# Designs tried in a protein design chat: VH-VL binders against Vacuolar sorting protein 39 (VPS39). Part 13

Target 1, 267 residues: Vacuolar sorting protein 39 (VPS39), of Arabidopsis thaliana (Mouse-ear cress) (q8l5y0r16to282)
Amino acid sequence: PARIDAVESYGSKLFAGCYDGSLRIYSPPESSASDPSELHQETYVLEKTVAGFSKKPIVAMEVLASRELLLSLSESIAFHGLPNLETVAVITKAKGANAYSWDDRRGFLCFSRQKRVCVFKHDGGGGFVEVRDYGVPDTVKSISWCGENICLGIKKEYVILNTANGTLSEVFPSGRVAPPLVISLPSGELILGKENIGVFVDQNGKLLQTERICWSEAPTSIVIQNPYAIALLPRRVEVRLLRSPYPLIQTIVLQNIRRLVKSNNAV
Below, E stands for the ipSAE of ESMFold2; O stands for the ipSAE of OpenDDE; V2 stands for 0.75 times the mean of E and O plus 0.25 times the DockQ between their complexes.

## First folded at step 2 (VH-VL)

Design zi6 (framework fv_zilovertamab)
Fold by ESMFold2-Fast, scan of step 2:
Structure zi6 (fold): chain C 267 residues (1-267), chain A 125 residues (1-125), chain B 107 residues (1-107)
Amino acid sequence: as target 1 above (267 residues)
Amino acid sequence: QVQLQESGPGLVKPSQTLSLTCTVSGYTFTSYYIHWVRQAPGQGLEWMGSINPSGGSTSYNQKFKDRLTISKDTSKNQVVLTMTNMDPVDTATYYCARSRYTVYSGGTVYYFDYWGHGTLVTVSS
Amino acid sequence: DIVMTQTPLSLPVTPGEPASISCRASQSISSYLAWYQQKPGQAPRLLIYAASSLQSGIPPRFSGSGYGTDFTLTINNIESEDAAYYFCQQSYSTPYTFGEGTKVEIK
């Protein structure tokens, strides 16, 4: 089957972003399992393939439901109108961007490209205006909004970028085994990856608690769907409850998936 | 303050070429698309085309494509509309307008947030 | 090309009354619709974008609604300064197209 690099929910449907640049739309089965633990075994039916959606692999997607937009990261960052998927905007300055973060409450987009971090603001429609462009010392591997600031994973360390003055402050080292991962919570607090551990910090990078999420292996991506944290590990997905002691709820074996994206905004 | 100002001849003879200039100020010229929209006396608004001042890429209403060219001069913060073989039916007020997108490629422009005052072009012998 | 049809083309209203203008697209344009106001001798002024988003500086008595093919501009508690032409515009696909315009006249 086709290699899927990104997945996102839209109403009852699933959008799958593929390595060949196509977008595939799947509809749910007519009957659902009554046992929630069996939902991961349900088969969605392919409804439509949008060939030529992108010339490059679609590596991330996010439905911005309040704005009726689909955000995709491929060669650049693009916005498509929902439900018809007409192209609204392509942020050409994001050509070669490798990571992004969306702040739904403020309508702010930030992304990283080479050794730059750029901030854009959404006007409440399809329009975007550039706010700021910051230089950083190395290629950003992970990025997330943390309140009014931006947390970055650079090389093997986490830093907080102060958006008002452009200063960088060190948080802690990300470790040797896995690349850095920065995950934002609805509160503006963060989960930072360190090897197979998720560490909770506030928006200034200060440790919130001693308890940590312990994944079975180092994750390559993590998405938050309250009350769950969903991590992509080698050859499997782990679903954990976002409540100490963060128990393992479910393990799902998946093929042809390389990234996970958040399907819903914070409550 | 954001300002757009059209300039050019008020009279053009049939079969001649029209050249209109849109000069912008009060914002970063390369961050917004510039469009040309015209309005014939007693008629509605008609979109003609657009340019991305950063890259120079253009989009034209197919109705005008074989005689319309839009170009830019970044050093002067200007966009120029050139239209060949003018006809009396081309008599209209010509506006330049800005879209709020900072960048754009292959998609739709969302809305026109600032407009020039317009310049009336009469095509008559 | 997408055809935009406005009704009514002429709308006389009394100050303090609500006024509504309809715009219909020949195909679905999602929420990619803007509304403009044009006073005699002046350039158009953006009022509403994304079908329902109020442009900065525009009085809150203006509102937009609709999705797909049918859209409405509403002016609640109309004032004498609102006498003008009003145009809808789709930004879904090129060529961008406008409605015929509605002339709002204060009685």
Scores: ipSAE 0.000, ipTM 0.380, lowest interface PAE 18.1, mean pLDDT 81

Design zi7 (framework fv_zilovertamab)
Fold by ESMFold2-Fast, scan of step 2:
Structure zi7 (fold): chain C 267 residues (1-267), chain A 125 residues (1-125), chain B 107 residues (1-107)
Amino acid sequence: as target 1 above (267 residues)
Amino acid sequence: QVQLQESGPGLVKPSQTLSLTCTVSGYTFTDYYIHWVRQAPGQGLEWMGSINPSGGSTSYNQKFKDRLTISKDTSKNQVVLTMTNMDPVDTATYYCARVYDDEYFGTSYYGMDVWGHGTLVTVSS
Amino acid sequence: DIVMTQTPLSLPVTPGEPASISCRASQSISSYLAWYQQKPGQAPRLLIYDASSLESGIPPRFSGSGYGTDFTLTINNIESEDAAYYFCQQYNSYPYTFGEGTKVEIK
């Protein structure tokens, strides 16, 4: 049994990135599928294992649906054509990258490694071109595009990197215990983590509102699936509506590390 | 002794499918990517694609989109190039070559250090 | 696609003279460039990888330099056996691409 470190959906399938570097593809069992209620009973089954997909653990994956590409972060950042998973591009400068962000509108990739932030652009023909390379004072722990600029979580501070001139502007402290989290919204605005609170800022790091998302515990990751914010907490997942007062709509308790069980029980 | 050897038909008719096999020996098959490169008579080199023999992941030059498939057979230490709808302009010497898949650098540090002898494929009626 | 441009395409050289071949990439490829030698009827032979690293077994009269977009292969004290085609190849991005080749001819 392999340890799964990354999961991403593609159509009806699930991709699981494993600690041993393999990629596992899961699909629902093939059925007659004429009864809609029958589909609700389906469970995913292992369709195939791509052994040696990466020599290092696959720590993150993202489907870039508009480009029919799968982005993977392991030893470096690689792009694979969908649906066949052929390698289209490898960003060799991203070896040792610990965080990345993709701007789907412009086709821009930024990533951090050590004390550097690098920007690449998709050239439309399957290749990637280096645009810029910036020095930063500390290791970046979280990174996200914010319009044409980049928001960074470094040590216990949030900063905005101006891509035109390379200057850094301080936003606010990220907190003491929880690592910084920078989450991009489709609008180009950001949610910044501070312990168990999500704070809304614009693309220049200015506070947009006084109302905040209050998670039950400090999240380690947050995914935006409009209109929902989905946060991973120590032993559960919280799903909240992205509308004031940001109510909790679902809690998913993690009972089994090897298998995530999602329940919509209304009780 | 490390060797790569291409084999397959020397003559292919237009619209038919080409199948070439690269057989490797003298090293651990899964430690090196296998690349396919072709060269038209008197012309330069053109990269076609590659395969990771450990995991089976492939990369293709999009110029050959939907015509080219690269596969492996680990039990035989072989990589197979399949290309559909052959045309006279596909007449070339086809080479397989290996690239070391380094633990730290992957395939991004080293070049193609060992090549097969090449096999000439003529596409003609 | 990254276009690799080699100059010159033909280089006549007298034995004992140095020879230099230039390779220019249409965009930055950092150091992800290799040089190959090809003699008539033979497969290419790797000379240099990572822009400047000499492949094992290659004579030390061969050297590579450059970074980003501009690269040079240098052959010091050229010998008659060095008459061949020389190709640069980028491996920064897929698809991998080669230069047009330079024919080195001994006068």
Scores: ipSAE 0.000, ipTM 0.393, lowest interface PAE 20.4, mean pLDDT 83

Design zi8 (framework fv_zilovertamab)
Fold by ESMFold2-Fast, scan of step 2:
Structure zi8 (fold): chain C 267 residues (1-267), chain A 122 residues (1-122), chain B 107 residues (1-107)
Amino acid sequence: as target 1 above (267 residues)
Amino acid sequence: QVQLQESGPGLVKPSQTLSLTCTVSGYSFTDYWIHWVRQAPGQGLEWMGSIDPSDSYTSYNQKFKDRLTISKDTSKNQVVLTMTNMDPVDTATYYCARTEYWSGYLYAFDIWGHGTLVTVSS
Amino acid sequence: DIVMTQTPLSLPVTPGEPASISCRASQSISSYLAWYQQKPGQAPRLLIYDASNRATGIPPRFSGSGYGTDFTLTINNIESEDAAYYFCQQYDSYPYTFGEGTKVEIK
């Protein structure tokens, strides 16, 4: 079987980005709309395999529905037209990029590569134009747009990159146990991971409240699926309601799961 | 001006290790993948493996996986093929060749080295 | 592994004749097929990529066609300098595989 590293929905279909570089498209299951005496197992059906979609594992994908584009992170960042998956653009400067963030409202892409953070803008006609290229002191582990600025998790600290002048402002240390995590909220606010807590900050890295999400252990991944915050901890997943006091809703005991993958427009 | 050049020993004894170097010039070393392809005398071409010089990501033909290692030295613009436990059946001309990835949408071997004949015998 | 089968394996032609070489893949490879020319003592030279696109510097008498499993290399007005081995190669999936080669001989 194919190892799937990225999942994204497009209409009623699922796109799966695979370790072998192929893109697999699955059609939704059929309900038992006929004889109710005969029940059957419903399963997504492989409709198409796009071999050669990428030469390296596809590690992230995002459907940009308003622009009819599929963004993929593999060897580089590539944009394919929807629904036919023709190649529209490849960001050559993103070769070896390890993290990215897309701002759909403004059409801004930012990504990190080595010790650089680069910003590109979609020109509306299918092309991408480089806006800025910033130096940073260390490898970026997590990145997200926060208003007109960019929040970075680098080494053991969080910083806000001011896009107008390229200056970095320290927010606070990310802790020693788990990697830094920068999570965007629909409100435009951020959740920053620190040890076993999630801290709420505004777009400038200022604390919004004293209330925080408390996980049982330091998470390695956090996904927001409103109204829930879902965290991957050692040997378990914790689901918390994204509302003060952030109560624990469910615990799922796991064996051998490495990370959580967010699916936009999930069915 | 764009060139790939193989170098290494022309004779290897059975059970010994082969080391071949591919030196590239005339283009940005990290922008193209480098592959190794061999051809036994009077036979067809056989793909062995590849490396992306920008991050050392490698892919190997499973036939050679247990014996073959491909590495790079960015300071010298070189890719190195190392193959252990050589056998007379490994006698072949060894080529390095490059491929483009996304830009230009060309994945074929557009530039090849001259090739180097390696004979495996006592 | 994807198996590439070439026919014919030997093709004697006289100058001015058209020549065609077929390449068949054991499964669909879309258009991810290249053709190479190899003269004695030389490295292979790229002729055609993506099934039908001529590489830089390749004379217009060379053309490629096909999609899926069946591909053809055509040389429309063969010249004496075209005596060589010709190989097809798929790059749809690893491991990359080549056809057996076709020897084009001038009479």
Scores: ipSAE 0.000, ipTM 0.404, lowest interface PAE 18.1, mean pLDDT 83

Design zi9 (framework fv_zilovertamab)
Fold by ESMFold2-Fast, scan of step 2:
Structure zi9 (fold): chain C 267 residues (1-267), chain A 125 residues (1-125), chain B 107 residues (1-107)
Amino acid sequence: as target 1 above (267 residues)
Amino acid sequence: QVQLQESGPGLVKPSQTLSLTCTVSGYTFTSYYIHWVRQAPGQGLEWMGSINPSGGSTSYNQKFKDRLTISKDTSKNQVVLTMTNMDPVDTATYYCAREDYVFDSEGYTYYMDVWGHGTLVTVSS
Amino acid sequence: DIVMTQTPLSLPVTPGEPASISCRASQSISSYLAWYQQKPGQAPRLLIYAASSLQSGIPPRFSGSGYGTDFTLTINNIESEDAAYYFCQQSYSTPYTFGEGTKVEIK
């Protein structure tokens, strides 16, 4: 079967972005057997394969429900109209982009490519307009909107990029073991990774509180599903409550299990 | 046939506000960023800031703090530099310049390919 | 801010000689460097972009090289009309910054 690198929900359906560049659409389980004596497995069924959706692997996808668009990251960043998947825009400047972030309220896209951070905006009419292109001192590993600013995780540090004047402000040095992780909260505030710790900062990179999320090991990815933070660690998944003291709610031990986790600010 | 032309007062008194206009022609105004660069007499070049004429987003050299504003008027194909609280040390030739780019293995590399002739602004009593 | 340092600041040359101007960035700027020529009473003119790409209309005696922190502008077989100031400029991060300039004088 096809290798799936990205998954996103759209209404009752699932979209799967594949290594071969195809987009596969799956419909909800048809079986609804209610046998109380048996564990019944439900599965999604392949409804449609969009061959040639992209020329390279689809590594990330996001449904932008408020704009009826599908964002995909492959060779570049592309926008397709929903539900018909007509091509609305291709951001050619995003060729080779490795990370992006979408601000749904303002309709702003930012992405990183090598040592550049670019900002585009949705003009309301289906088009995208370049706002600015900023130089940064090293390759960006993680990126996220934080209010009007952009937080970047680069080789050795976290920085806040002020979008109005282009200045960079150091937040603190990144850890030695884990790659930088920048996770946005609905408030515009951030969780920044440092080793096994998640640190809360405001949109200007200032520490919000002394309490931190303490993971059992350094996570490689974090997904926020309010009120939970879900972290992928080397041999397990940890689910923690997003309320001090951030208690561990659940642990899933990984034994020969491949887990695909959607991420909007890291690829 | 691409041209940029600065215009504005040649003399400004200390504490007054400077307003300079850059008028462009020979290309699509909204397709290229415009930069402002100044040069004090006998000195080097100093970058002041830039604007994206399509969206109106700006970037400023922090040296100027709250003194500097760059704006646009798409109907006139003009970019306007406004700087408050002028001082004799702000005496300089002010240039506007168009930014172009090349895409290569390093990504998008930006450079100023066309410059206006410059306008000398003298700040004195 | 990224500081751009040019050497030499003054370069007297005889026509027919090669001339070389160095530009050093205070941190790595990859190939995000341009060179400009400015003659007395004139606006700067783009010579080289992306460290080594020759701008259309510029004579082939001009060339650029370098990557990271160290860059060189070379003028082979210098001519009298090449008497001017030369500036390097980084576009790697804001604020964009220029070198102090090098005055090339014909002896």
Scores: ipSAE 0.000, ipTM 0.388, lowest interface PAE 18.8, mean pLDDT 83

## First folded at step 3 (VH-VL)

Design za1 (framework fv_recibokibart; at its last look DockQ between E and O 0.02; V2 from the best seeds 0.00; counts 0 for: pae O 6.1 > 2, placed apart)
Fold by OpenDDE, look of step 3:
Structure za1 (fold): chain C 267 residues (1-267), chain A 126 residues (1-126), chain B 108 residues (1-108)
Amino acid sequence: as target 1 above (267 residues)
Amino acid sequence: QVQLVQSGAEVKKPGASVKVSCKASGYSFTDYWMHWAKQAPGQGLEWIGEIDPSDSYTNYNQKFQGRVTMTRDTSISTAYMELSRLRSDDTAVYYCARDYTYSYDWGSGLYYFDYWGQGTLVTVSS
Amino acid sequence: QIVLTQSPGTLSLSPGERATLSCRASQSVSSSYLHWYQQKPGQAPRLWIYDASNRATGIPDRFSGSGSGTDFTLTISRLEPEDFATYYCQQYDSYPYTFGQGTKLEIK
């Protein structure tokens, strides 16, 4: 089977972005649609393969349900119509982009490439307009909207980029054990990863509380499914309540897990 | 049309400072980052640092950190690189190079050094 | 930092021959960030190949670039006298930006 580098959920379907640039669409079996209240172990079936979806490996995808768009990160950032998957827009300036963050409420895209952070706005008609372009001190490893600002993981530290004036404010070092991890919360707050610790900060990078969310290991990714934070650890998934004191709810031991994706009441 | 013209050769003593200029023409000076590179005699190229002429934002190679200062004068579209505490191994040709980041005319995000100055030889000798 | 190692250091060939220049990166580099420059004695470097495989403006089609990950190649299908120069690969992936040590293509 083709190497899958990105996964996203669209309705009941799963999109798999592959290393060969193809997009695989998986569907649940017909029997699974009958009772959503029951826990089922479902085996998804390959429904369709879109060859040549991208010329380069698909690194990330995100379904923008409110806009009926699929965002793909590959050679560049592209937007595709749902469900037909026609290319609607390509952000040419995003060539070589390594990270992005979508603000669904405002329709803003920010992305990083090397030492640049760019902001584009959806014009509502399928197009995107460049709004801002910022230089930053080093290559961006992670990026996330935080209110009107942008939180960046640069080298081994977190910074807040003020989008109004382009100024950077240092938050704190991310540590050396794991790459920077920036997780946006529905409240507008952020969880910034430092080793196996998640630190809560506001949109200005101010620490919100002294309490930290502590994982058993440094997570590679975190999915927020309120009221839970679901962390991907090297050999397991750890579920914690996103309320103080952030107790461990569940540990799921799974082998070879590479991606977590949020779906309808599922991860 | 785009041209980068650097200042002339310099001969300096160890411990001294040298300031090389790079005058840009044929384009909007503040719209493109400027880079500097070092090439020792018979050797390869080494990246020194970069400057955003629009706001003087700089990033330096750590190898040169503390000894290099990049500045610009927008009124004359000129970038400067100053290297202090010179030593013999600073003897090299120094180049300024324009960073081409993006152009709608080309329709792609491109990140390379598209134009170079002619180079400035700096000789450090006792 | 990302170290780019070019091989061979010197390549001696005759006009009409095929030249293959290698650039190996110490870590994976996106093709979008790998470039080649040509430099002749007494001159500044000149952009030659960008994004690993695209010829810069005015560059003859006998030049081609390829590669991904850590291995990149510049190929000259049929050498012309004016092609004898030093070629440098360069990465724009991460700070500090770095160049290979160069491959000198000289006439045999």
Scores: ipSAE 0.018, ipTM 0.556, lowest interface PAE 6.1, mean pLDDT 90
Fold by ESMFold2, look of step 3:
Structure za1 (fold): chain C 267 residues (1-267), chain A 126 residues (1-126), chain B 108 residues (1-108)
Amino acid sequence: as target 1 above (267 residues)
Amino acid sequence: QVQLVQSGAEVKKPGASVKVSCKASGYSFTDYWMHWAKQAPGQGLEWIGEIDPSDSYTNYNQKFQGRVTMTRDTSISTAYMELSRLRSDDTAVYYCARDYTYSYDWGSGLYYFDYWGQGTLVTVSS
Amino acid sequence: QIVLTQSPGTLSLSPGERATLSCRASQSVSSSYLHWYQQKPGQAPRLWIYDASNRATGIPDRFSGSGSGTDFTLTISRLEPEDFATYYCQQYDSYPYTFGQGTKLEIK
């Protein structure tokens, strides 16, 4: 009965971030025995509700397994220790942030709010420290690390922010109708949305290839779960193999899907 | 120097409304949540609710939901709490308190009430 | 709702004595969200201990806090005349935020 805006997994548990700011925790049934003659997929059960996990709606969450942290985006960006969910840091400068990107290799966080992009670094135990703050010409609609630089979708174009000197380099226009969508690949390369097509670029914004991944409609979000790209469309989810010619593997028609999540422990 | 200065004492009749103010100075008013608490005579503290001054977002204790309204005026760094349909058991001192956050400090308190207003006595008497 | 029960309700001691004030929660509370406030008659509460064990700025070393889970304590090693007041524990872990009913520390 709760509106769920964010989901993540940690071990055997599922975390659901709710519009009312609560965190709901689901776990598998307590029985671990399986009977082959009665095989069925176990339904997760509600284990706990953490009221007031955030003061505003939980818009996004990310498990940082290598660091035993849960990152949440709501009124600001907050970090919680796992598994106990104690709040360990709230980045007050990220109050009102609309987008973020985490670089797990370096422990770097970037986020956008209004006409600013800010970079913070996890210093291994003492907390997070501000590295740089950059002005940008308009509100950022999509953001992702590309190497040590940051790719931004601003207005109807893609740009790369050079973090060393703060300069913006144009890549290309995003499209007439669909907003910019920047998706990072595990390789560090990017997929940039242009209406219903995904254009592959390297970390400098240079086209990697002529072939493109084509969705039946402009996606609102894309999740990469190698070797698949999973796109949320207006009334369905499309799954395509992330190799040319990017064949459609599966279409899932769902009544109320709104988010896609990457899972380290699931299909 | 951080300071929270509340409006003066008020005497009200049952069924009326009261609006208590809390003027903040010495810090960036919109960077910190503001809370309100009630202390009836000879009794302990009861949390009423909170407001984010940056956008007026509020969360209320269910006990007061429907009778309390929290607002603010950022131009004068002032938070307000209005309590309607007053009853005799609303007689209390009402405090505002600033919510403080340590960013980037592992293991330290992230949220606590570090500064309090002097309190406003509201007396509801027939 | 998390109920915080403080004991004793009133503690009568003399200056120089050791005081131990208890706060028990009806559900587990993160130490990072368990705080203590001091209040003297006619005055607003003042932050005294935050995160269960950290003294607020200017609070004497004779005050110490400890505990986790459901059981928390505030200890005053050697009472001074200025320490006689009411002490409240408070949880900030979940809505609604709640205070204990207070322990009044008074001079014998």
Scores: ipSAE 0.126, ipTM 0.649, lowest interface PAE 5.5, mean pLDDT 84
ESMFold2 (binder alone), look of step 3: mean pLDDT 91; pTM 0.931

